# Ledger of designs, part 207: VH-VL binders against q9nrl2r1430to1533

Target 1, 104 residues: q9nrl2r1430to1533
Amino acid sequence: GGVHELSAFEQLVVELVRHDDSWPFLKLVSKIQVPDYYDIIKKPIALNIIREKVNKCEYKLASEFIDDIELMFSNCFEYNPRNTSEAKAGTRLQAFFHIQAQKL
Key: E = the ipSAE of ESMFold2; O = the ipSAE of OpenDDE; V2 = 0.75 times the mean of E and O plus 0.25 times the DockQ between their complexes.

## First folded at step 12 (VH-VL; framework fv_nezutatug)

Design z9 (at its last look DockQ between E and O 0.09; V2 from the best seeds 0.00; counts 0 for: pae O 9.7 > 2, placed apart)
Fold by OpenDDE, look of step 12:
Structure z9 (fold): chain C 104 residues (1-104), chain A 122 residues (1-122), chain B 107 residues (1-107)
Amino acid sequence: as target 1 above (104 residues)
Amino acid sequence: QVQLQESGPGLVKPSQTLSLTCTVSGGSIDRGYSWHWIRQHPGKGLEWIGSIYYSGRTDYNPSLKSLVTISADTSKNQFSLKLSSVTAADTAVYYCARGPYTSDWHYYMDVWGQGTTVTVSS
Amino acid sequence: DIQMTQSPSSVSASVGDRVTITCKASQSISSYVAWYQQKPGKAPEPLIYDASYLYSGVPSRFSGSGSGTDFTLTISSLQPEDFATYYCQQANSFPLTFGQGTKLEIK
């Protein structure tokens, strides 16, 4: 491997956040803006939460980190129809993630 | 499974414009990926020509920048290369390729077309 | 531009051999290096990205290492299908550049 300034998890979160399609995932969905969201999604998660978990070293295994990321995408696809901008963004971001996750 | 296919004239006269199109199938040109043109002169190595992204942004090899135009038509799921004022030095196999989209311009090519030979000859 | 210099330009080896190909960057490129395999008349195929990570489906006998300026591609036990030309590529900065290639031939 190479020498990296950030841990693999940190680096990947940075890349996810900076991705053009990260906008649906940066923060938790607002209950005010989407009143029924939390009636449907029972395990809400977002990149800012995942980032915080990374910063706190809460992920001991890559699988734990990956599970949270996949949960994030799963929530998106569960709530948003495939033809929505959110779902389309999620599809692209997830594709990016799956490639990057090979590093973990 | 995503596939890329180059198409265009295999013979171009000197000083003319080389025009190629890459057709993407089994997937779409979207923001999850980057799209690249690479060429390989006979018996030589690989040369990156340029890249285009979903936003329409392009990056070009400075050695070719003044002569190269890359564009995309998402409605056709295609992206194209135009190289003006060609010479014999532009004779090569031309590849289109896909890579992941990154925000830090660290691009690799993970899916390639089969390549198309372009010969520049009078 | 960042120059990628591969060595050797060609190498002859036998099935079962351990083969190492090196790539030297003209300046530090962190770990942003990819390796490709190209067989005659075919398009390059990706092997490794970010210096040491194998693409899915790539045999485990392939490995990559290095950071900074010096990088290596290693085939631990050469197989018949591995005879090809290999290219490194830097993805640290534009323009993206490739090594000149290493032709791996059967002895």
Scores: ipSAE 0.006, ipTM 0.659, lowest interface PAE 9.7, mean pLDDT 92
Fold by ESMFold2, look of step 12:
Structure z9 (fold): chain C 104 residues (1-104), chain A 122 residues (1-122), chain B 107 residues (1-107)
Amino acid sequence: as target 1 above (104 residues)
Amino acid sequence: QVQLQESGPGLVKPSQTLSLTCTVSGGSIDRGYSWHWIRQHPGKGLEWIGSIYYSGRTDYNPSLKSLVTISADTSKNQFSLKLSSVTAADTAVYYCARGPYTSDWHYYMDVWGQGTTVTVSS
Amino acid sequence: DIQMTQSPSSVSASVGDRVTITCKASQSISSYVAWYQQKPGKAPEPLIYDASYLYSGVPSRFSGSGSGTDFTLTISSLQPEDFATYYCQQANSFPLTFGQGTKLEIK
């Protein structure tokens, strides 16, 4: 809710998108290139979708926004083994997110 | 803000099954978190009982493995504990808790319920 | 199972004191430690995750450090509201385990 919360969500999403390790999270995973992804991941989400939801004021609570971002990371770790470049990027971006989200 | 609330009986007879439910409000249980049951024995400390992940995966304390079941009902936004064949040793305050998912599947408890006291007695 | 051993079991201190509480793991757990504060009759409250990161809203007088087997929670200037029992928790492997607690009493 409120104007200040929406501005904070917008700023945090912008910072996530600009981070060097955002590359696995910018858009939804391609079913053509990763055929089994949608059999394993039941609630797909990505930064472009989260950014769109912020722009459309679809988050009523900060917890809803945080939950979507945490789901994004959880999907990455559920699908990708620890040693993959995707999981390593997810680890670094999630740590960045936790630091920034402490101010929400 | 996410809140967790335990519900269930305060008194259970030996050999019965203890059933507790945790109701989650202000957030959804199908969103990238782990959900835990923890108990605190009188005069002792905290003991992890087990967890359920948003995907349905479960992990149980080996000391309770054959006696414990944790399940989730996403339509009610609830997760539950069943502990069978209880004894006086199961007398404790029972907490439900949420753990944010981490890259190594490690659980820290960032939200706790207020706790519910369960006494196992004749 | 990984045993978490806290010391001291209790401590009495004055307002303004620096207090340290330690937690030792029975094997290396990297940085996967959390700290909780519990007031009498209340649920535990999270203080620190991943050894050294404060949760939002936790006063800056609380800090955590350590890696491997030895971990420390520090209160840099004790306040009256810090009277509580403190627990460490390892998150390295299942079963998740807690220390036995350290009771902090204000003189």
Scores: ipSAE 0.073, ipTM 0.763, lowest interface PAE 5.3, mean pLDDT 89
ESMFold2 (binder alone), look of step 12: mean pLDDT 92; pTM 0.949

## First folded at step 13 (VH-VL)

Design c1 (framework fv_nezutatug)
Fold by ESMFold2-Fast, scan of step 13:
Structure c1 (fold): chain C 104 residues (1-104), chain A 122 residues (1-122), chain B 107 residues (1-107)
Amino acid sequence: as target 1 above (104 residues)
Amino acid sequence: QVQLQESGPGLVKPSQTLSLTCTVSGYSISRGYYWHWIRQHPGKGLEWIGSIYHKGRTDYNPSLKSLVTISADTSKNQFSLKLSSVTAADTAVYYCARGPYRSWYHYGMDVWGQGTTVTVSS
Amino acid sequence: DIQMTQSPSSVSASVGDRVTITCKASQSISSYVAWYQQKPGKAPEPLIYDASSLQSGVPSRFSGSGSGTDFTLTISSLQPEDFATYYCQQSYSTPYTFGQGTKLEIK
């Protein structure tokens, strides 16, 4: 709880950002580069937004933090077919997240 | 295998609306991909007409935008083209095609129908 | 709109020749280029996607290269079945646009 939970969220986000497979998730998808993304994905999110929410103490429960990370992966798998580099990166990063999230 | 088949009247009179349907088999339109209409005037190259994504997004060639409507019927696994106020210049072979799955995959149109010939004549 | 300028408009070649077709985009389009082959009375068939990736089932004598504005389709050793019209296409932004086509004819 409290300070320990916030420190754990921050540590986990930093670990995700530094992971080799984080590249599809670092920032919001560009509307100019990927114009159909926002027609398909109605709740866009990325690690930079999640990190900002952690820094502003907007997560009151571990479940809220986990829900935002899972939304990020869900968006990836909805938009990207399983055989793409994005989906493969997402699969590996999600597995890493699930292991680390057990510490929360 | 995924197959696309165009259907519609081969002869249309000037000022009428051309209506074509593409029937998709082997893949559900509601699973993804953009679905396209392309035409080819006699002896000429390929002209993109427009596309639809099943959740409602349509994109039209600006030269045809006021005249074109593309719609999808996921229950019949079909998508359709309506081109209003046709003239002799709309005489062409019309193709339907699939692709890309999402706009950023760099894939072109990987499955095409055989084409249907439309003649605009009085 | 992105204009795709294809050259040459036609080329005459013999079986066994190396044939090169070029396509220039009016603005940078990264690798968002596909190439198609069309035989008389038939629908276009995909050859190359993402500028250089060979479509499944297409013979290895076909190759694509380029990025940005300049793209090339190469047939390394022309076969009788390769005589056709070839089109490039950009999928970087709508409206999607095609080159005007290159007709490959028997010399």
Scores: ipSAE 0.012, ipTM 0.636, lowest interface PAE 8.5, mean pLDDT 88

Design c10 (framework fv_nezutatug)
Fold by ESMFold2-Fast, scan of step 13:
Structure c10 (fold): chain C 104 residues (1-104), chain A 122 residues (1-122), chain B 107 residues (1-107)
Amino acid sequence: as target 1 above (104 residues)
Amino acid sequence: QVQLQESGPGLVKPSQTLSLTCTVSGYSISRGYYWHWIRQHPGKGLEWIGSIYHWGRTDYNPSLKSLVTISADTSKNQFSLKLSSVTAADTAVYYCARGPYRSWYHYGMDVWGQGTTVTVSS
Amino acid sequence: DIQMTQSPSSVSASVGDRVTITCKASQSISSYVAWYQQKPGKAPEPLIYDASSLQSGVPSRFSGSGSGTDFTLTISSLQPEDFATYYCQQSYSTPYTFGQGTKLEIK
């Protein structure tokens, strides 16, 4: 733990947010626009929530941070069929995350 | 139905490297889960050796960390254990198991292989 | 490392009895406890996850309870096939650790 670990989480979240494939993950899915989403996805999460948790020092271990990012991708693949632009973006962003996360 | 099957040598000489493979059927390793190696010494309880997450992150029991390597081959749908410099104390039944889908899922290990007996002797 | 201590180490019981096995963690682990049943010469079979959730296909006579440091596995009405060794396991942090086991024997 400590400040060095928190800096690494901040850097990685910024890299994810800035990635071209982050668009499905930036904010929580709208219940108004996608009403069945929350019937299927029981633990919604998005990059803005993860970033807030990083800023508030809520991740004590790298594994907790990694778990939240993986939950985000898992939700994407559970809700979106494999041939959708959302699922394709998720696949590419997850691969990018796996490379970057090896340093955590 | 998801099934796990251990394979490897039943007899290993002291100081050599033990290599075991777990073949997974009915589920693709690349899709998720933690994948574990556990062992059980004759007449004793269960000891966790380590795990590999579906994209390659490994965690090892600190008591074995300098001796153990776990790896995955997603093209063959297998994950493997290498235990170096074995001694008679490494004689055990070795199990592979599927852990929780994600660490925040409190599901424990829901699928186990049948186990493979390894004897370390000269 | 988190130590898991089971009590009793062995228990003798008769068919139809209510059997309780306890497991104590050396530190708080929330509900990250699973229970397994192992018969001689066989792999462990999962019974309970998340301290109290019954694994699919497991008979309803098995139940789990507890949170924090103290956990319990209960068999409400013991059947002949239930004579086995039972293990608790924490998945709160690595290394994952198991209790020493409780052997359930015929009285």
Scores: ipSAE 0.005, ipTM 0.588, lowest interface PAE 12.4, mean pLDDT 87

Design c100 (framework fv_nezutatug)
Fold by ESMFold2-Fast, scan of step 13:
Structure c100 (fold): chain C 104 residues (1-104), chain A 122 residues (1-122), chain B 107 residues (1-107)
Amino acid sequence: as target 1 above (104 residues)
Amino acid sequence: QVQLQESGPGLVKPSQTLSLTCTVSGYSISRGYYWHWIRQHPGKGLEWIGSIYYKGRTDYNPSLKSLVTISADTSKNQFSLKLSSVTAADTAVYYCARGPYRSWYHYGMDVWGQGTTVTVSS
Amino acid sequence: DIQMTQSPSSVSASVGDRVTITCKASQSISSYVAWYQQKPGKAPEPLIYDASSLQSGVPSRFSGSGSGTDFTLTISSLQPEDFATYYCQQSDSFPYTFGQGTKLEIK
C-alpha cells in the first residue's frame, strides 16, 4: 500500500490512456452496439473504471490493481477473435503494461 | 431500404491510385456498423479488402495493408477506398458492403452495393 | 490467414434435386460462417449466417449446418432460380476470407 503506490497507479493509468492502442479500453463496451458482450463477459471493466478506483484509493495492494488491468485484457481476448484490431491493440497494450508494471 | 452505391472511374492507369466511393442511403454510417470493401477478380472468387468504423477505426487485408486506405465522410454519408500503385492484378469488380459489430459478426455482410468494374490498363 | 475450401468446385443438378455444398476451414472458427449466393452480373446475396441461421427473406429450402472446421449448405429441392455460384465466408478472424466458390449449374 501507500502514497508511492497510488501515485504510480495513476501515472500508469494515464500512460495506458494516452497509448495509441487504448481505444478498445477507454470505457465500457456499449450494450446497444454490442448486445451479446454481457452474455459472454461476466466481469466487465475499462480504464475509466480502473482510474476511478485508483482515485478513490480502492486498491490496497499492487496485485489488486494488476489483477484489474489483466482482467481488462483477458476480457478483450475472450470476446475478440485473435486477428481483430481489438485483439491486436490489446496484445500491444498488454506488452506495454507489463514493461511499465515492472516499476510497481 | 438501406442501399449502397459504388462510384469512381472504370479505367485506371498502372502505377496510379484507384479511388472509389460508396454512397449509403437509408441509414447513417455514424449510427454504427462496419463498412467494407470487397473485390472480385474476373472469373474468380471474392477478396476482402478492408473495413471502417465511422470514428476512424480501420482494418485492412494484410496483403494490401501498405497500399490501401479507407476513409469515411459522415456529412456526405459516404466511405471511400484508395488503392495506390495499381497494376493489372487490381482489375476487378469492387463492392461495398455493410457488416456487423463484433457481437453481431455472425450475421455476415447483409447489404451490398451492385459493384463497379475497374480495369487497370495503359 | 484462415483458408476456406469448398467442395465441389462445380455441381450439375436438376430442378427438384437435393444439393449439398461443403466448406472446410483450415482452423476452428466456431459457427462464424456465412453463405452467399451470386448470380451472373450481380452482387452476392446473403443466405445463411452463424452457420445455420437463415437470413430474413431467404426460402426455407436453404439450410446450413456445421461448427468448428466443417460446414454444409443444403438446398432441399432445387428451383430454377437457385442456379448460381455459392460462397462460404468466415468472420472469426481478419482478414475475412471466402471459399473459392461452388458453381451450381443445370444438368
Scores: ipSAE 0.006, ipTM 0.570, lowest interface PAE 11.2, mean pLDDT 86

Design c101 (framework fv_nezutatug)
Fold by ESMFold2-Fast, scan of step 13:
Structure c101 (fold): chain C 104 residues (1-104), chain A 122 residues (1-122), chain B 107 residues (1-107)
Amino acid sequence: as target 1 above (104 residues)
Amino acid sequence: QVQLQESGPGLVKPSQTLSLTCTVSGYSISRGYYWHWIRQHPGKGLEWIGSIYYSGRTDYNPSLKSLVTISADTSKNQFSLKLSSVTAADTAVYYCARGPYRSWDHYGMDVWGQGTTVTVSS
Amino acid sequence: DIQMTQSPSSVSASVGDRVTITCKASQDISSYVAWYQQKPGKAPEPLIYDASSLQSGVPSRFSGSGSGTDFTLTISSLQPEDFATYYCQQSYSYPYTFGQGTKLEIK
């Protein structure tokens, strides 16, 4: 019983989801729309998966949470050329994440 | 009910920039969907020009890439097309339309404006 | 770019006829096909999305089928208001591309 505050990880994921540049990261890339994605990206991840892991208390260390967020960004930069709207959104969102992650 | 309405000049001189605006009512463009410009030359079929998502993502037909700019004004709930250096070949009916909610969704364009006729002539 | 090839370019038919229009994609596009009807002087109106799903408000005499590269629009019993030009369109990848159109005319 009792009232529980939102975890630091949950608060940060909510801030990322609400950010204007979150659109490429909200859910997993479609195999039908982007058929070569899963040939190139071997560890796919998205904010909905990370949020689910936070809600299930699967992150025991801040470093594990940070690693999953960084994997998400590295996948973006590996698949998308630097001048794409996806890569530009990823760059801005990653910078925002680095500022917020200082609280962890 | 979602409605789209094109507006802009019906006559444009060669070498000038064509500017068209699509006003969206009944839905906020900042909530999602891709927003498209399509044109149709007299007596011919449909040609996709490009699309915008409110985040700043734009996609253009490669055949028009150097000539086309699409922008959005979320405060007015509008998106606009600029086509530079127009010629008589740009004479067409121009339509705006709403596309899929997310780029990976299974969808066509479900809402279209009525179209605006643009003639390029001296 | 994905090319969408429609056949036939025109069809002459009578009220009550079954009409079929086909569309072939230059590569596998799964079910990412929409069909539109356009009457003279008017904007295209959506008929079918996701190859076979009927757009809300469209009469049940219209149906779509197909997957991969081959797609068909069928009108089971042609009505006077159905004489129009029909277009297929792929939404699988950018640039979005349309078929060249099929004009359905009174015989």
Scores: ipSAE 0.005, ipTM 0.567, lowest interface PAE 14.6, mean pLDDT 86

Design c102 (framework fv_nezutatug)
Fold by ESMFold2-Fast, scan of step 13:
Structure c102 (fold): chain C 104 residues (1-104), chain A 122 residues (1-122), chain B 107 residues (1-107)
Amino acid sequence: as target 1 above (104 residues)
Amino acid sequence: QVQLQESGPGLVKPSQTLSLTCTVSGGSISSGYSWHWIRQHPGKGLEWIGSIYYSGRTDYNPSLKSLVTISADTSKNQFSLKLSSVTAADTAVYYCARGPYRSWDHYGMDVWGQGTTVTVSS
Amino acid sequence: DIQMTQSPSSVSASVGDRVTITCKASQSISSWVAWYQQKPGKAPEPLIYAASSLQSGVPSRFSGSGSGTDFTLTISSLQPEDFATYYCQQADSFPLTFGQGTKLEIK
């Protein structure tokens, strides 16, 4: 990893948020609606939190930003079986992310 | 204790829609559980049809996906199965069952109805 | 779809025997296997969840083991009420799939 400008991270997060497959990732999973999620997932994260970290200049390296996005996908695949709508959306969005992340 | 009871017609004509209802007592279908339909053809094993979660999310067996609809009525504490365009191959005992919500702790179904026999015949 | 294959399809045994039923998944499913007992004319009853955890109220003579693709249900000392058909079920992914069943019969 190198050091990268904040605008590149913001642009990528905006593209992820606007993607059709972002719906499982926009906000933290609700403890009320999915009570066992936080028993399984020890490091929860979502696009709204990542975007807030970008806006507060908390990512100093592209690797730190990429690690948080990959954690988000890893959490999805750990909680959701492979044939679920969530896991399928995650697979497509992760592929899109990998293409876009080549610019970082 | 939580109990499940299936209800619906015992005889359905070919090409019609089979409609079954599962009534839940002793617990709420709005709780953090999933609610399933399973069937068993005469002399054969168990086949999972689909499920509905407390969140309203549905999952269907791909072999039946174009033909099956599962819905919930929280005011009546019931969930229902509709299977369209039935044939003699849909003759089976139909069970409703309670399972957990989606997680890597999915343990299977812990409460089952007694089953209702459905015969598809002209 | 994950295919679950049980072995044997039927087994004849006597009261007091140790009985072993095996279930093989077509791909790795970690420990996400449940086992059921079904008696004629009755709904399935849960026996084991998460491959090795005994359901509340189930006698200790029943045990489960395995991980990945190979799973086993064992009855350590068969009792008259244990003659039934046994099913394994994978809980890793949808569609949920069952083994074909193993019929446990009186020898």
Scores: ipSAE 0.000, ipTM 0.553, lowest interface PAE 14.7, mean pLDDT 85

Design c103 (framework fv_nezutatug)
Fold by ESMFold2-Fast, scan of step 13:
Structure c103 (fold): chain C 104 residues (1-104), chain A 121 residues (1-121), chain B 107 residues (1-107)
Amino acid sequence: as target 1 above (104 residues)
Amino acid sequence: QVQLQESGPGLVKPSQTLSLTCTVSGGSISSGYSWHWIRQHPGKGLEWIGSIYYSGRTDYNPSLKSLVTISADTSKNQFSLKLSSVTAADTAVYYCARSTYRSWEYYFDYWGQGTTVTVSS
Amino acid sequence: DIQMTQSPSSVSASVGDRVTITCKASQSISSWVAWYQQKPGKAPEPLIYAASSLQSGVPSRFSGSGSGTDFTLTISSLQPEDFATYYCQQADSFPLTFGQGTKLEIK
């Protein structure tokens, strides 16, 4: 951990948020719009929650930050069939994340 | 670097339960991958046994479903296989393996070295 | 269950040869095929996923193609380290199933 690592986490989250494929991940899935989501997904997370955790200095290790991002993608692929726009966006954004995460 | 290593007894008697553990290093079993057991019978091909996801969801080969339990211990970064009521047909090399984050991709990017299990009296 | 059938079961070839191994699924699996290489006494190593995507670090002489029911693994210029058993695997549905293997032997 350290100030440099926290700045790197913030920078990476901002890059993910700005990506064209971030739309399924910006906020927690709506129970009103997707009623069965929380019956299937037991550990919901989204970029706004991850960003808040970064700002509150809740990540002690880089691996904890990476784990939360990967959990977000895993939830997407578990809930959404592979031919959906959500799964396709998730696949592209995850590939982008893996390239950027090499900087951590 | 992600590494998987199997451990457990090399010899099991017929009708007993086979217990194997896979220890994962360089990555977390709770980080969104699926974690699998695959076996290879002497002189034969590969047979998928089952999987466990980060969420705790398990999927089993229907031919083995009544006999197999897969579980995870996230505090030890391990996942385990229990195969009950073994017979000589369960003699095989047992591998643990990881498939990628995409639940629908099902390709094994890392494998353990394998552990030989013999079922005999 | 989806049955995966490989042909040939064995092939003898020389260094520098072009080798083709085929895999047929009993029903359509789109592009959800992976290929693995296994050397005696070792675990399988990933080569190709999604029918045609090469695993990072795998030499470019390996390529995959196909969709639906018919899939092909090609080695364009066989090297000594390529003598091994090759397996295809369908990634479309549970249970996950493998082909019976193709043993590539030195001629």
Scores: ipSAE 0.008, ipTM 0.612, lowest interface PAE 10.6, mean pLDDT 87

Design c104 (framework fv_nezutatug)
Fold by ESMFold2-Fast, scan of step 13:
Structure c104 (fold): chain C 104 residues (1-104), chain A 121 residues (1-121), chain B 107 residues (1-107)
Amino acid sequence: as target 1 above (104 residues)
Amino acid sequence: QVQLQESGPGLVKPSQTLSLTCTVSGGSISRGYSWHWIRQHPGKGLEWIGSIYYSGRTDYNPSLKSLVTISADTSKNQFSLKLSSVTAADTAVYYCARSPYKSWDGYFDYWGQGTTVTVSS
Amino acid sequence: DIQMTQSPSSVSASVGDRVTITCKASQSISSWVAWYQQKPGKAPEPLIYAASSLQSGVPSRFSGSGSGTDFTLTISSLQPEDFATYYCQQADSFPLTFGQGTKLEIK
C-alpha cells in the first residue's frame, strides 16, 4: 500500500498526536473521571475533534485552526492546576505547537 | 474561621489499611480549594501524600500512588485518606491541610492539628 | 522530583539577632516557594508564599526573598517565640516537596 500526502493542518495535528505530551489532549475529558469539568469549561475540544474538522475541510483560514488548538491549551490551563502533570504536558506541547505553527 | 480536624485509629497493625478522616468547619470542601494529606515521620521532615480538589480530582505522590486513595464526602464536609498494606515505615503524624487552588495551589494556609499513627504488632 | 535542600540544618542564635535560613531547589522553580514554622508538638504554621509574600498576621520581622533556585528566609530581630523548626516547600510541580528543616535554637 501507498501513503497519501497530508495537508499542512493534518501533518501538524499528526505531529501533535505523536508527541509524548499529547496524552491529556487526545480525546474529550471523561465526565466519569472529572465530574465538574463541563461546569468550568464551556467550549470543550480535543485533538480528535480538531482532526475531524481538518478532514471535513472546516478550517478556511490558518487562524481558525490555530484558534482551536489554542482553545484546547487554554481549557487545559483553566481547569488543571499549574503544578499538575496535565498542565506541565500542556505547557511543553504548546511550546512545540508554537514552533511548528510558524510554518503555517 | 476555617478549621480542619483529623480523626482515626492511633494504632494499626502491619499489612492492614490505615483510614483517616479530616473534618472541615467554617468552609465547604466543594468550593474552589484543594485538600491535602501530609505526614511527618519521627525525626524527619514533611512528606506530601496527595490531594483532592473540589471537583473530585485526585493527585498522589508517585512513591505512594499504588497504596493511597483519597476521597471526599461533601454531605459531611469531610475528606479521607486510605493507605493500604502499611508497614512500620508508615508510622508518622498525619496532617490534613487546605490549599488555595486558583491563587496559589500548593501553599497550605490552614492545617489540622495532626494525628499520630503508630504501625506495630 | 524537585529536591529542596535547606542550610543550615540547625542554628543557635540569641534574641535580637538577625537570622537567615537558605533553601536551594534542584531545578528552577521561579517564585513557587513557601515557608512554614513548626513548634514542638504543633502543626506547621504558614509564614510566606510566592517566595516573598507574607501570610496575614505574621510579624513583619519575617521576610522571604529569592527566585529560580536560591531562596532565603530572614528574621530581622529574633524574638523568644521564634525558636522553632522552619521548612521551605516548592509548589512548582507535583509531587510537592519540602526541605529537611532548619532547627532554630536558643544559645
Scores: ipSAE 0.087, ipTM 0.734, lowest interface PAE 5.8, mean pLDDT 88

Design c11 (framework fv_nezutatug)
Fold by ESMFold2-Fast, scan of step 13:
Structure c11 (fold): chain C 104 residues (1-104), chain A 122 residues (1-122), chain B 107 residues (1-107)
Amino acid sequence: as target 1 above (104 residues)
Amino acid sequence: QVQLQESGPGLVKPSQTLSLTCTVSGYSISRGYYWHWIRQHPGKGLEWIGSIYYSGRTDYNPSLKSLVTISADTSKNQFSLKLSSVTAADTAVYYCARGPYRSWYHYGMDVWGQGTTVTVSS
Amino acid sequence: DIQMTQSPSSVSASVGDRVTITCKASQSISSYVAWYQQKPGKAPEPLIYDASSLQSGVPSRFSGSGSGTDFTLTISSLQPEDFATYYCQQSYSTPYTFGQGTKLEIK
């Protein structure tokens, strides 16, 4: 809890959104564009949803925030084959996240 | 509706850089498809060279990675291939192609250019 | 890299015949297979995507099947315009790879 912790989560989400490798993660995957996605991924999430949860003070602990970010990466690696541009972007962005998350 | 057209010199000298451009009409390259370069050596099958997403993200065939660069110019609706240090083995028909859309990897490549013949000879 | 092996390398057939071409992946690739037809001097044209889905505009005599490692393209009643080379392609993992091609020839 607390305003300071919410500010830290918001700062981190903004840095993730601004990162060059955020493009697979900005919004939920379109069911029209990728119809099999929701058959495979049962807990879809994206940075816009995580940011909304931060703004609504829905994360009570840093661990809850970290869990949602890790779910986002887990979904990417589950759906996308290892050598795809999506999976490579996810790998780089996750590494960036792990460095930044040390500040939480 | 969507058309791809390759352009570039038909004859390249050994050790030079091969430069080809694909012009896309009827569709914006920034709308979520991957854009590919494929080649076919005389009398042989198809070889994938690499792809680009409009953001500048590229994937290259590892056999060509040190020699190949693919770039995109969204303002001209074009993407280009540069293959450095060419040899006679790079003589081929070069195709550009669209697809798949993002994570629709199972959709394959649905639009192809007509191909451009490149001969590497002195 | 994922290897795609086609069988046969060539097949001779007559108009009206049922023709079957197979493609084997060196590892499981789910349904991430496309099939292409190429006529001499022309670009490849897509026939099938997602192993079994017919590309828009392709005649219904073409069909695809399979999953995992074994895939099949079938032409139910061969027409004169079908004499061409056929390629399978995997999009499961980069580098994307094609089979060596199957040349369909007039008997």
Scores: ipSAE 0.000, ipTM 0.558, lowest interface PAE 15.9, mean pLDDT 87

